# Designs tried in a protein design chat: VHH binders against RNA 2',3'-cyclic phosphodiesterase. Part 1

Every score and structure here is a prediction.

Target 1, 188 residues: RNA 2',3'-cyclic phosphodiesterase, of Aquifex aeolicus (o66967)
Amino acid sequence: MKVVRAFVGFFTSKSINEVAERIKKEVDLKIMGKWVEPQNVHMTLQFLGDITEAQAIEVIKNLQEISKKNIPFRIKYKGLGVFPDVKRPRVLWIGVSEGANKLTNLAKEVARLNAKKGIIPKNSKNFVPHVTICRIKSYDRKTLNELLRKYRTVEFGEDEVNKIALISSTLTSVGPIYTVVEEFYLGG
Below, numbering starts at 1 at the first letter of every chain, in headers, positions and changes, except where a header shows other numbers; antibody chains are not in Kabat numbers.
F is the ipSAE of ESMFold2-Fast. E and O are both the ipSAE of ESMFold2, at different seeds. Each is the mean of both directions, binder to target and target to binder. V2 is 0.75 times the mean of E and O plus 0.25 times the DockQ between their complexes.
[cut] stands for letters that were removed.
Atom coordinates printed by the task and the answers are left out, and those that the model quotes come from them; centres of patches stay.

## First folded at step 1 (VHH)

Design b01 (framework vhh_nb_b201)
Fold by ESMFold2-Fast, scan of step 1:
Structure b01 (fold): chain B 188 residues (1-188), chain A 119 residues (1-119)
Amino acid sequence: as target 1 above (188 residues)
Amino acid sequence: QVQLQESGGGLVQAGGSLRLSCAASGSIFSDYAMGWYRQAPGKEREFVATITSGGSTYYADSVKGRFTISRDNAKNTVYLQMNSLKPEDTAVYYCAAEYDYGSEYYDYWGQGTQVTVSS
């Protein structure tokens, strides 16, 4: 069977897409790793991993149903955080303040419908709204702590969530190549 | 930070078997999903197999049923057992480590090990 590596989500708008580059310049090699390119900035609602073509068809049907039941909404990007925690920081991300509950409800609806069809990701985590800006390979602890403190309550931008997509990922040594398999506008 | 080193490549006849190993150092191996990728001459790097931190496995369609990925967290090592090898499997095989938050890319790459399958 043919499989595709996929996730459910959407690409962010220009309001946030260059934040990773801006912060990378600010920390000036004190935090090093894979910084997300502007064209690859996205919100993941559910990472699916490798799915079959039959599973992809079921996900598409679920996203179409979800899109008819949900209307567009605003989100505000605010604050920086790390996964899993500051003692072992591996992922630097931008948080969501306003609209976080609506994103969480949307993500839970996606996961619930997919689970009804037996589509359950293997390394799934409880949903936390975030936009990844760096996969950290090395860091200066004082610089990281100061960065997190400085940006704890800073607003980076605003976006309207008006569509959801099934997106495939082709992994390469120079980063992922994303392809929209199918997308649906909220509100129908 | 993770450092990866592959071993076990070599020359094998079609229909034969090889077992690749990838030893990880410098970080906590068990937090990472581990994968294998390959690159044939003149082609782009392609996915082969992955094993999550929880032990779930996934394979490219071209190798499913022939290759088996496994890990030994006590030894910080991931393995790729390759059976029923074909000339089309000839490539440099790379080990990759990805943090367990479901990244679309692998954070660390090994240097690669050559596998050559003769007809």
Scores: ipSAE 0.013, ipTM 0.192, lowest interface PAE 7.8, mean pLDDT 83

Design b02 (framework vhh_nb_b201)
Fold by ESMFold2-Fast, scan of step 1:
Structure b02 (fold): chain B 188 residues (1-188), chain A 119 residues (1-119)
Amino acid sequence: as target 1 above (188 residues)
Amino acid sequence: QVQLQESGGGLVQAGGSLRLSCAASGRTFSEYDMGWYRQAPGKEREFVATISYGGSTYYADSVKGRFTISRDNAKNTVYLQMNSLKPEDTAVYYCAADLYEWGDSYDYWGQGTQVTVSS
C-alpha cells in the first residue's frame, strides 16, 4: 500500500515567516538545530504520520465537513516557548494569544472526526497552538532562558485562519518538502 | 508508531567505556532524528547527544570529545559510545526519536538503561 506522510494544518502568512531566521541570527550559534525555513512555517492542527490513500480520502471528506461548519477567525502570534519543557528543550515555538481557544476547538473537531474513521495518530498529545521555529539539537541554557524571558510577551504578528488543508511531507536530507493535497476555505 | 528499546548499560569504573544501543521498531527508522538523554537521581532529564536522519551530530558540552553518537539505518539502531566515563555520568540513559516533520513536536521515548560509574 502506498502511504503518504501527512498533517492537517495551514501555512502561516509572511507576517511571521521570517521570525525563525531573525531569532537564529540573534542567538548566534548558542542555540543550534534545524531552523524552519520561511516557506515551511506552518500551524499543525493534527499530525497524522503515514496514512493510506483511503485514509487520505476520509480525512479530506472530514475537512470539507469541518470547513462548512466553521467561520474564519483571527489569531495573534505572541511569545516563545519550548516543548516539552525548559529542562529538555526539543522544539522552540511561537505561541498564540488571541484565537488560541478557537484553534484548539478546530483541532479537536479534526481529531474527533478522524478518530470516528479509525484515523488515530500514533502519538496523540494534548493540542497546544504553536508555530515551530527550531528543532533544537544543542543549546546554551543561559541563552535559551534569556531568550524565553525576553520574548515572553512579544507580539510577532497576526493571521486570519480562513482555510484548513491536508498537507503531505516528503523528507529529504536538506529538509521536508510540503505539498498541499487539498484545502478548504472556512465558511465555504 | 515507533517503539524504542535501550541496551548496553551497566556498572563501570571511572575512566572506562560503555556502548549503548537503541533498537527501533515500527515506522521507517531512517526518517527519524535519534537522540540520547539522561536523568540522574534527584535531577531533571538532560540532553546528551543527537543524530539527524541526515547524519549531523550535536552534543551537550559536558560530553563533547568523550561521547560519540552514530546510527545504522539497516539495523534500525542508534548507538552512544561513551569513553572516559566519570562518576557524574551516572544516570538512566533514554533513547528518543522524533520525526523531522515539525508536526509531532514530542519525542518517542524508550524505557531507559542504567549506567553507573564508580570511582
Scores: ipSAE 0.016, ipTM 0.333, lowest interface PAE 6.2, mean pLDDT 84

Design b03 (framework vhh_nb_b201)
Fold by ESMFold2-Fast, scan of step 1:
Structure b03 (fold): chain B 188 residues (1-188), chain A 119 residues (1-119)
Amino acid sequence: as target 1 above (188 residues)
Amino acid sequence: QVQLQESGGGLVQAGGSLRLSCAASGFTFSDYYMGWYRQAPGKEREFVATITEGGSTYYADSVKGRFTISRDNAKNTVYLQMNSLKPEDTAVYYCAADTYYDSSGYDYWGQGTQVTVSS
């Protein structure tokens, strides 16, 4: 029996995948950290942490059930924010405007079904739909504040949420390697 | 400035024990998931053990029953007790800290400490 670091989510479309690279260039070393590479841009619905293969099987069953009960829906990417807050910024992210409530409800359903199987997430409280673009190591406060203000109402693109996946993460010296364990299309 | 400082590595005979420590500073330690990873020569970095902010622990199958992870929030320190060491445990061991706001990997990494297990 092995354990895997895993999350439930989906990979984002090309409209959003290049945003991290563009913003990284714009801030020109005034915000430094681990910038998400285009192929790794994703939405996390529930971070599971380290789970066993038996737990992964239960998650897969739950995702299959959820996929049959939910239909595809549209989301719009809008705005930049930070976690946990601007006084202690650790994660820079792109927000969701249209479709945020549907994503939140989907994430809650995933968490509820997994909890029924004793699989309790280790993610932060008060789920906020977001796409991480940088894990911040150092920053110039003025530059960060100006960046957040500049992009507060900017729309970056849109996606149709049409599938949900269990994804494993292997952490390497150059960043995570994500592998889709199993994915399910939302019902038509 | 965030710092993770590992200690306790060294050379040990197969069947022996070592206790690794990781002293953390520059962040609110009690809010972070803490973990240990290792990298053997010519291999990718491998998960070893993790402890959540709430104290739940998880282990790689290869070390389960032999290694124990623990934390002391008052001392901002995470520990890895390694028992019944095998030559295949030889690696540089890295301490890591994560906020768990997403799945993009650990926020901070230590410099690593060498563990060598002789046959």
Scores: ipSAE 0.016, ipTM 0.283, lowest interface PAE 6.1, mean pLDDT 85

Design b04 (framework vhh_nb_b201)
Fold by ESMFold2-Fast, scan of step 1:
Structure b04 (fold): chain B 188 residues (1-188), chain A 121 residues (1-121)
Amino acid sequence: as target 1 above (188 residues)
Amino acid sequence: QVQLQESGGGLVQAGGSLRLSCAASGFTVSDNYMGWYRQAPGKEREFVATIYSGGETYYADSVKGRFTISRDNAKNTVYLQMNSLKPEDTAVYYCARDEGYDFWSGEFDYWGQGTQVTVSS
């Protein structure tokens, strides 16, 4: 059966897209891994994994319904963090301060409607709004701790969340290639 | 095609040892975050151990000092050496691989079929 690897989310504005490259240069090989290319910087509301064409159609219907019930809102990008924690860091990310609760509610609604159609969310439980900048393969502990401390309260930029999309991912040796399957603008 | 095949499970007495193997095909284990998870009857799947591409290892508190994760890059295989086994270690053990995609907090996108470990008292 034909399946597509997919997630629900949106691409970030140009103001935030170069942060990964700047921080990569700052840490100077003390944190190594897959640093996110500017064109691939995004917010994931729900990672779906491999879904069928029938499941994709149901997700699209749900996103259209959600877009009619939610209006655009502002978010501010602030702080750096790691998942799952500083003892075993895998993902370096930029956090959200203003608008985090609205993003969480939007992600929760996406997961709820998809679950009703038997599409089980990958990361809907205990959702944390974040923008990934590096998937960490090796790191210097002192450098990572200093980086997190330095950027704890730094604002990186702003965005208006005005659309949501079903995005497909094709993984390659040099990183993912993302394709928008369908997107919807938030409105009344 | 990505595949993970666990082996080495079985029945052992409390205090005994087992070595689990995870043979990978379709990708290189040294380029990926590899881990072991386990699931006991009626419980959620829980983290056991992980090894980063750079060789750093991390363990759940319940197994720290008793279990050791390692890899053989030439054989493209990940191992879990389990010492001082306890009845509460009884579970199906799963090998997992991080695809390098943007997953939330410790989630892996490829899993093996699992291997049963039973520890009798």
Scores: ipSAE 0.015, ipTM 0.388, lowest interface PAE 6.2, mean pLDDT 84

Design b05 (framework vhh_nb_b201)
Fold by ESMFold2-Fast, scan of step 1:
Structure b05 (fold): chain B 188 residues (1-188), chain A 117 residues (1-117)
Amino acid sequence: as target 1 above (188 residues)
Amino acid sequence: QVQLQESGGGLVQAGGSLRLSCAASGFIFSINAMGWYRQAPGKEREFVATITYGGDTYYADSVKGRFTISRDNAKNTVYLQMNSLKPEDTAVYYCAAVEVYTEYEYWGQGTQVTVSS
């Protein structure tokens, strides 16, 4: 069967969708890379990679069960960080302050149920709630350090996490196109 | 770019053992999980085992108790120790790696395992 590139997550609200463009302008070419377009800003609870249609069906069943056992909760977006670390930064992201533990628990439940169906990747211990805003190609170290310090205590907005989705990714020459395969409201 | 190179496949008698290796090269600092899949002739690719960077392991029901996945992070290598091999384990075995921060998935070219009865 054909495969689908997919992840479990949700799209963020207007509160942070424009942050990537704003920060890109602020750093004025001193951090360069693929900046995330407003329509593509999202929270990933588990990256699935290429999965079969049979695996996608199992993920959908798992998300439906998880949605029945979890209720909506609020999160606050705060601070900037990098992966894997400041010495070799490759991803610039917005963090989560309030609600981070609930997001981590939700991601852990997703990963646990999906692991029973043999889906790679499997490691929720490395889960850090984050919203990617730039995949870095080059950077000025002083600019990056100043940016991280400047925004350490800055709140970017809030969301209510009220749904989870299986989202497919179609890669194009200009970037990914994301499509919601199926979504479930928490508490339903 | 990440490259995965499998080795250790071959012909073995039922009840025997094989150890597969998969060496990763390129920028691999961000690789989070590595695993093994297999594909038998005329069948779809099937999950076998996976190991996280921290060492947590997951196995398909068909191989639990017989196969052991492990990794050596210093050598950027993942291993699959296959014991009590059965003819139905005959397949091409593929190594896969996930780079957590980019969400990229990498695959090796595969190594043939044939178990004779």
Scores: ipSAE 0.015, ipTM 0.335, lowest interface PAE 6.9, mean pLDDT 84

Design b06 (framework vhh_nb_b201; at its last look DockQ between E and O 0.49; V2 from the best seeds 0.00; counts 0 for: pae E 5.9 > 2)
Fold by ESMFold2-Fast, scan of step 1:
Structure b06 (fold): chain B 188 residues (1-188), chain A 118 residues (1-118)
Amino acid sequence: as target 1 above (188 residues)
Amino acid sequence: QVQLQESGGGLVQAGGSLRLSCAASGFTFSSYDMGWYRQAPGKEREFVATIDSGGSTYYADSVKGRFTISRDNAKNTVYLQMNSLKPEDTAVYYCAKDYGDYEPFDYWGQGTQVTVSS
């Protein structure tokens, strides 16, 4: 069977797309890893992993239904965090302050409808709204802790969440290539 | 059912070499970054080396020039060649599958003990 690595989400506006590059320069090699290119900055509502073409069709139908029942809303990007935690930091991300509850509700709707069709990612957990800026390979702990404190209350930008998409990810030696499979505007 | 199984650890004298292997299953191995981490008694788990799907490598400063990470996609295996071993390299070594875009978890193996005597 043909499979595609996919997620449900949307690409962020240019207001925050360059944050990863700015912070990378600020930490000056004291946090190393795969820093997200501006074109690849995105919000994930549900990571699907490897899905079949038949499953992709079902996801698309679900996103179309969800888009008709949800209206656009504003979010504000604020703060930095890490997954899973500061003791074992693997992913550095930008958080969401205003609109986080609406994003969480949207993500829960996506997961619920996909689950009804048997599309349940193996690695399911509670949704935390975030935009990844670095997949950390090595870090200086004091630098990371200082960075997280410095940016705890800093606002990075704003977005209108006005569409949702099924996005495919093709991993290459130079990083992921994301392709919008299908997208839908909220409110119809 | 992601599974990672480390092997190749053991006791070696300072200046010696060991080659660790990690056999992976349950995911499309060639599409994921793979890495090695280690944990000494009473210390936090620390980064050692990673290799991305395209073969680019990253190393902790403490092992750079001495350790080499590699992968064999046909065998779903990642390796860590450890040369010029020091007592400070004594630790349990863990194989890890890297995060996906909304995968808030890494998958870890059981670990393999490396002991370097002085």
Scores: ipSAE 0.046, ipTM 0.402, lowest interface PAE 5.1, mean pLDDT 86
Fold by ESMFold2 at other seeds, look of step 2:
Structure b06 (fold): chain B 188 residues (1-188), chain A 118 residues (1-118)
Amino acid sequence: as target 1 above (188 residues)
Amino acid sequence: QVQLQESGGGLVQAGGSLRLSCAASGFTFSSYDMGWYRQAPGKEREFVATIDSGGSTYYADSVKGRFTISRDNAKNTVYLQMNSLKPEDTAVYYCAKDYGDYEPFDYWGQGTQVTVSS
């Protein structure tokens, strides 16, 4: 294989994994798109796109270094948001309150070390801690606005960030298949 | 490198039809959702239609029943059949590679002009 579609991140805990299903049922087909299956719910620290096997090896080395320099920390999942904005909602996501700055610093370190090895993904965007629950194809404006207002201060759960992984994906006609290529526990 | 090239635009009288095509390269076409968006002068770009990798289609209310999106994975091409055109359909039409299973990632063609005369 010459290239691998991959990202750096971690999978969320079971309770938060099922939020997408609950919200999907609540909106009752008035927000349509690709809703994320429970087994696929995750936090992305850096999307890498298509990388070579040689680049994947360098990312793995960088993640090992990062894991030694960081200790586990708690995050709290709170609120719903959209990207890029409410006028053009393409991605519906769960936000992070407690621990957001620690996630941001971790993502910056991942990007910094990968950039030193020439791994600079195209069209990289500023990191915003989030968990995608739906890739929106069509929506009712009133339903979406009411959903965002309803959930603005709702807490969905907690997670301990205790590992980071290189995760590969294979897109299929029924959705992505994610495989952990390599993972490292945070040690401090 | 992702490339999207639209064609098939032009001037058409109200009630007429046009078929837009979008040739795609630089990515695994069959694995991605594709779409059509449009932008009229002085307005924001708006959704028209999408077709996912499995062939499921979605349409804006303003075009349902008149427009049909389709794809040919063997030719890496997305089509938009536009029937019963109205002056309100006048816009630049953009082919787009839709969001994947990761962070938002927008790729747009340069667009093709559709002008519907009254």
Scores: ipSAE 0.064, ipTM 0.423, lowest interface PAE 5.8, mean pLDDT 85
Fold by ESMFold2, look of step 2:
Structure b06 (fold): chain B 188 residues (1-188), chain A 118 residues (1-118)
Amino acid sequence: as target 1 above (188 residues)
Amino acid sequence: QVQLQESGGGLVQAGGSLRLSCAASGFTFSSYDMGWYRQAPGKEREFVATIDSGGSTYYADSVKGRFTISRDNAKNTVYLQMNSLKPEDTAVYYCAKDYGDYEPFDYWGQGTQVTVSS
């Protein structure tokens, strides 16, 4: 069976899609890694890893069901954080203030329906709403700490969450290539 | 489908060297970042080193200058050269495949024990 590397999520609007480039410029090589290009900035609701075409079909059916049961909602992007923690930062991300609970509920619904079809990604963890802007390879600790403090209460923008998609990716030596497999607009 | 098999561990005196190997299969090795992690008894697994698909490397502060990560795309193998070993380096060392844009690391090997006596 053919295997597709995929996640459930959506791309962000222009309100924050250039934040990664702005912060990359601000830190001036003191935080280095794979900074996310504007067209690739996205919210992941569920990371699926490698799934078969048959599993992808089931995920698509589940997303269609979810889209009918949910209405669009607003989210506000606020603050910067790191995963897994400040002592070993690997991922720099933008957080969510308004709408974080609705995103969490939506992610749990996606995971629940996929689990009913036996689609349970290995090594998954509790959902934390975030938008990745850099996968860190090297950093100056002083610079990182100052950045996190500076942006602790800064609002970067907002989005209306009005669709969800199954998105596949191909990782190349120059970065990821994303393909929307199928998307559904929330209708309520 | 993904398989990662570590080897090269063992018992070594402080100040000595070891070279760890990780044989990989089940994916397009040259397209993925690879890494080494370690776990000492009673501690959480911690980052040691990573090498991206383009060959760029990154190290934890505790091993910088002593350890070297490398890869051989023709053999689908990643290596960790460990020099000037200290008792604090005693741990099980795990090879990991980084999925790139996704969280978390999806695949880990079985691990290989490194014991540094002093």
Scores: ipSAE 0.041, ipTM 0.406, lowest interface PAE 5.9, mean pLDDT 85
ESMFold2 (binder alone), look of step 2: mean pLDDT 83; pTM 0.841

Design b07 (framework vhh_nb_b201)
Fold by ESMFold2-Fast, scan of step 1:
Structure b07 (fold): chain B 188 residues (1-188), chain A 121 residues (1-121)
Amino acid sequence: as target 1 above (188 residues)
Amino acid sequence: QVQLQESGGGLVQAGGSLRLSCAASGLTFSDYWMGWYRQAPGKEREFVATISSGGYTYYADSVKGRFTISRDNAKNTVYLQMNSLKPEDTAVYYCATESYYDILTGYEDYWGQGTQVTVSS
């Protein structure tokens, strides 16, 4: 049947949405890759991959249940890091300081309920709350190390996490286009 | 230890066809989305086409109807069939894993070394 590439998460605030563009300009081509456009900056709680319409319906039911059991909370964005590590950097991201434990608990609840319905993407490891700003294709090692040191303790802003969504992704020549399939307010 | 090796590039006349291949090793190929990108002199790399692990395909508007991406999981190979080639298709073509890298999934992007396609007018 009909399938969609999807994830569970939420879009970030305007101040965070501009960070990727600012860092991209600062590094002046010494870190190259797919920089996340402002409208696409988001927090992923669970990546689902390709799912069917029937699976999407089950995820939606689970998110509605989760939204009833969780209330809004504040998070603060702080620091830059890379995955998997500085020797093989693939992804440049913004970390979360305050609220990281609440995000982790929310992500675990999403994964557990989806797993009960047989919706299990490749096994997740330890969840680390993060916002991706660049998928790295090439880099100057000295520039990357200096960037990570400079921003290690810098605060980029804050958000209230007040909703969760099932979001679909369509890849285009200019990057992914994200569409909110359904969203639910926490505490509703 | 992942390696992607492109082949099939060359020189063709406008209106001609080429078939690119990308052989992958060191990964569980069937788990990965695979894509093609290209880079012309003086330009950034641009997206061309991708194929999901489930076989669903997505194309850049500039190549829709002319290019076809496909895969053979038994041979760990992804293909790009290029028809009705235009001089503006001249570029180095790169094979890549289309990672949906996320700490929750663990997938990563890998790139081949590229294969030159030249389309004369």
Scores: ipSAE 0.013, ipTM 0.179, lowest interface PAE 8.3, mean pLDDT 83

Design b08 (framework vhh_nb_b201)
Fold by ESMFold2-Fast, scan of step 1:
Structure b08 (fold): chain B 188 residues (1-188), chain A 118 residues (1-118)
Amino acid sequence: as target 1 above (188 residues)
Amino acid sequence: QVQLQESGGGLVQAGGSLRLSCAASGSIFSYYEMGWYRQAPGKEREFVATITSGGITYYADSVKGRFTISRDNAKNTVYLQMNSLKPEDTAVYYCAAGDDWSTYYEYWGQGTQVTVSS
């Protein structure tokens, strides 16, 4: 059975695509890992994992329905955080301040409709809007703590959430290759 | 579709050792980050150890120096060597697999019981 590794989300605008590179240079090898390349910076609304072609078709239908019921809205990118926590940081991310509730509602709508079609990712948790900038492999604890404190209230930019997409991910030794399977404009 | 199958759990005395194995079915195992989590009765599932696709390891403070995670890409298997076991290590141990680039582990095993007596 042919499967595709996929997620629902959108690619971010130029306003934050270079943040990962700037912060990587600032920490000067004291936080090492897989830093997200500018073209790969994105917001994930729901990670699906491996799905079948039949499941992909159902997700596409759901996204089309959602796009017709939601209008574009603005979000502001603010602050840095880590997952799962500062004791065992694995993901460094940029948060969302203004528009976070609308983004969370959109993500919940995606998950609800997909669940009604039996498309339920394992170990789903409460959605936290974020943009990943580094998958951390090693870190200097003092540098990480200082970085998080310094950027806690810093605004990195703005975006208009005006479309949602089903995006496939092909894993390679040098990083993921993302392909838009289908996308829909909000309000259309 | 990826399936994870744990083995190696059981009953052991405090101070003893166990080696857990997790066999993954499917392709691209070498690109996945593999991890171990555990859940004791009535408690939340907690992180134990992870190994990246590049072989870098991370451990929970409670197991550092006692547990060792490793992988064999030719056998699509990840291991957890558990030494100097304590009663507090008693839990169901879960294997997890995720894209090094994803924010969530998308594949989980069914778990294997580890019980440490005395």
Scores: ipSAE 0.013, ipTM 0.293, lowest interface PAE 7.4, mean pLDDT 85

Design b09 (framework vhh_nb_b201)
Fold by ESMFold2-Fast, scan of step 1:
Structure b09 (fold): chain B 188 residues (1-188), chain A 120 residues (1-120)
Amino acid sequence: as target 1 above (188 residues)
Amino acid sequence: QVQLQESGGGLVQAGGSLRLSCAASGRTFSDYYMGWYRQAPGKEREFVATIYSGGDTYYADSVKGRFTISRDNAKNTVYLQMNSLKPEDTAVYYCAAEPGYSYGDEYDYWGQGTQVTVSS
């Protein structure tokens, strides 16, 4: 069966694409893991998992509908956080301050329309707008706590959210290759 | 889908050695980042070691210099060589196949685990 691993989202602009590399250098091996390469920095609105070609076609139709009903908006990247929590940090991420509510509403629209077509991710959870910069494998607790405190109110950059895409993920020996299957400009 | 099966656990005295193996089903093994995690009774699951598709390795501070992770892509197997074992290394050891992404959104594949008991 032909399936593709996919998510709905968009790639971030140059304003924050190198933040992961910058912070990796700052922590000097005190936080180790899989740091996101600049070309792979993105915002996920809904992770879909493995979907069929028929499901991909329905998602594309839904994204086209959403793009016609929503206009571009600004977001600001601010602060660092971890998932699930500081006690057992797995994922280090950049948060969103300005525009977070608009991102959340956009993600809810995506999930609602996909659910109407029976496209419901098995392990779905409440949407929290974030940009992943590291999947943590080991960490010095003092360094992590100091990092989170230092960057709590730091602004990393801004973007205009002007398009949404269905993006496929292909794993290779050199890391993930993300391919835009289809994208739509907001207000178009 | 990737399926993982651990083996090689058992009872060993402090200062001894064990080698764990993890057999993976599949054509995508060489593209995955492979890892070992462990969970002691009543504790959270903790990271032990990872090996990237290209061979780079990372270790938890608690095992660095004592444990060595390796992979054999021809046999679809990842190994954990555990030397100078301590009672505190007692745990169920889990093999994980990760898609190689720096993201929390995608699924990891896990084995069922193998018990390691280190007596003092």
Scores: ipSAE 0.014, ipTM 0.261, lowest interface PAE 7.7, mean pLDDT 83

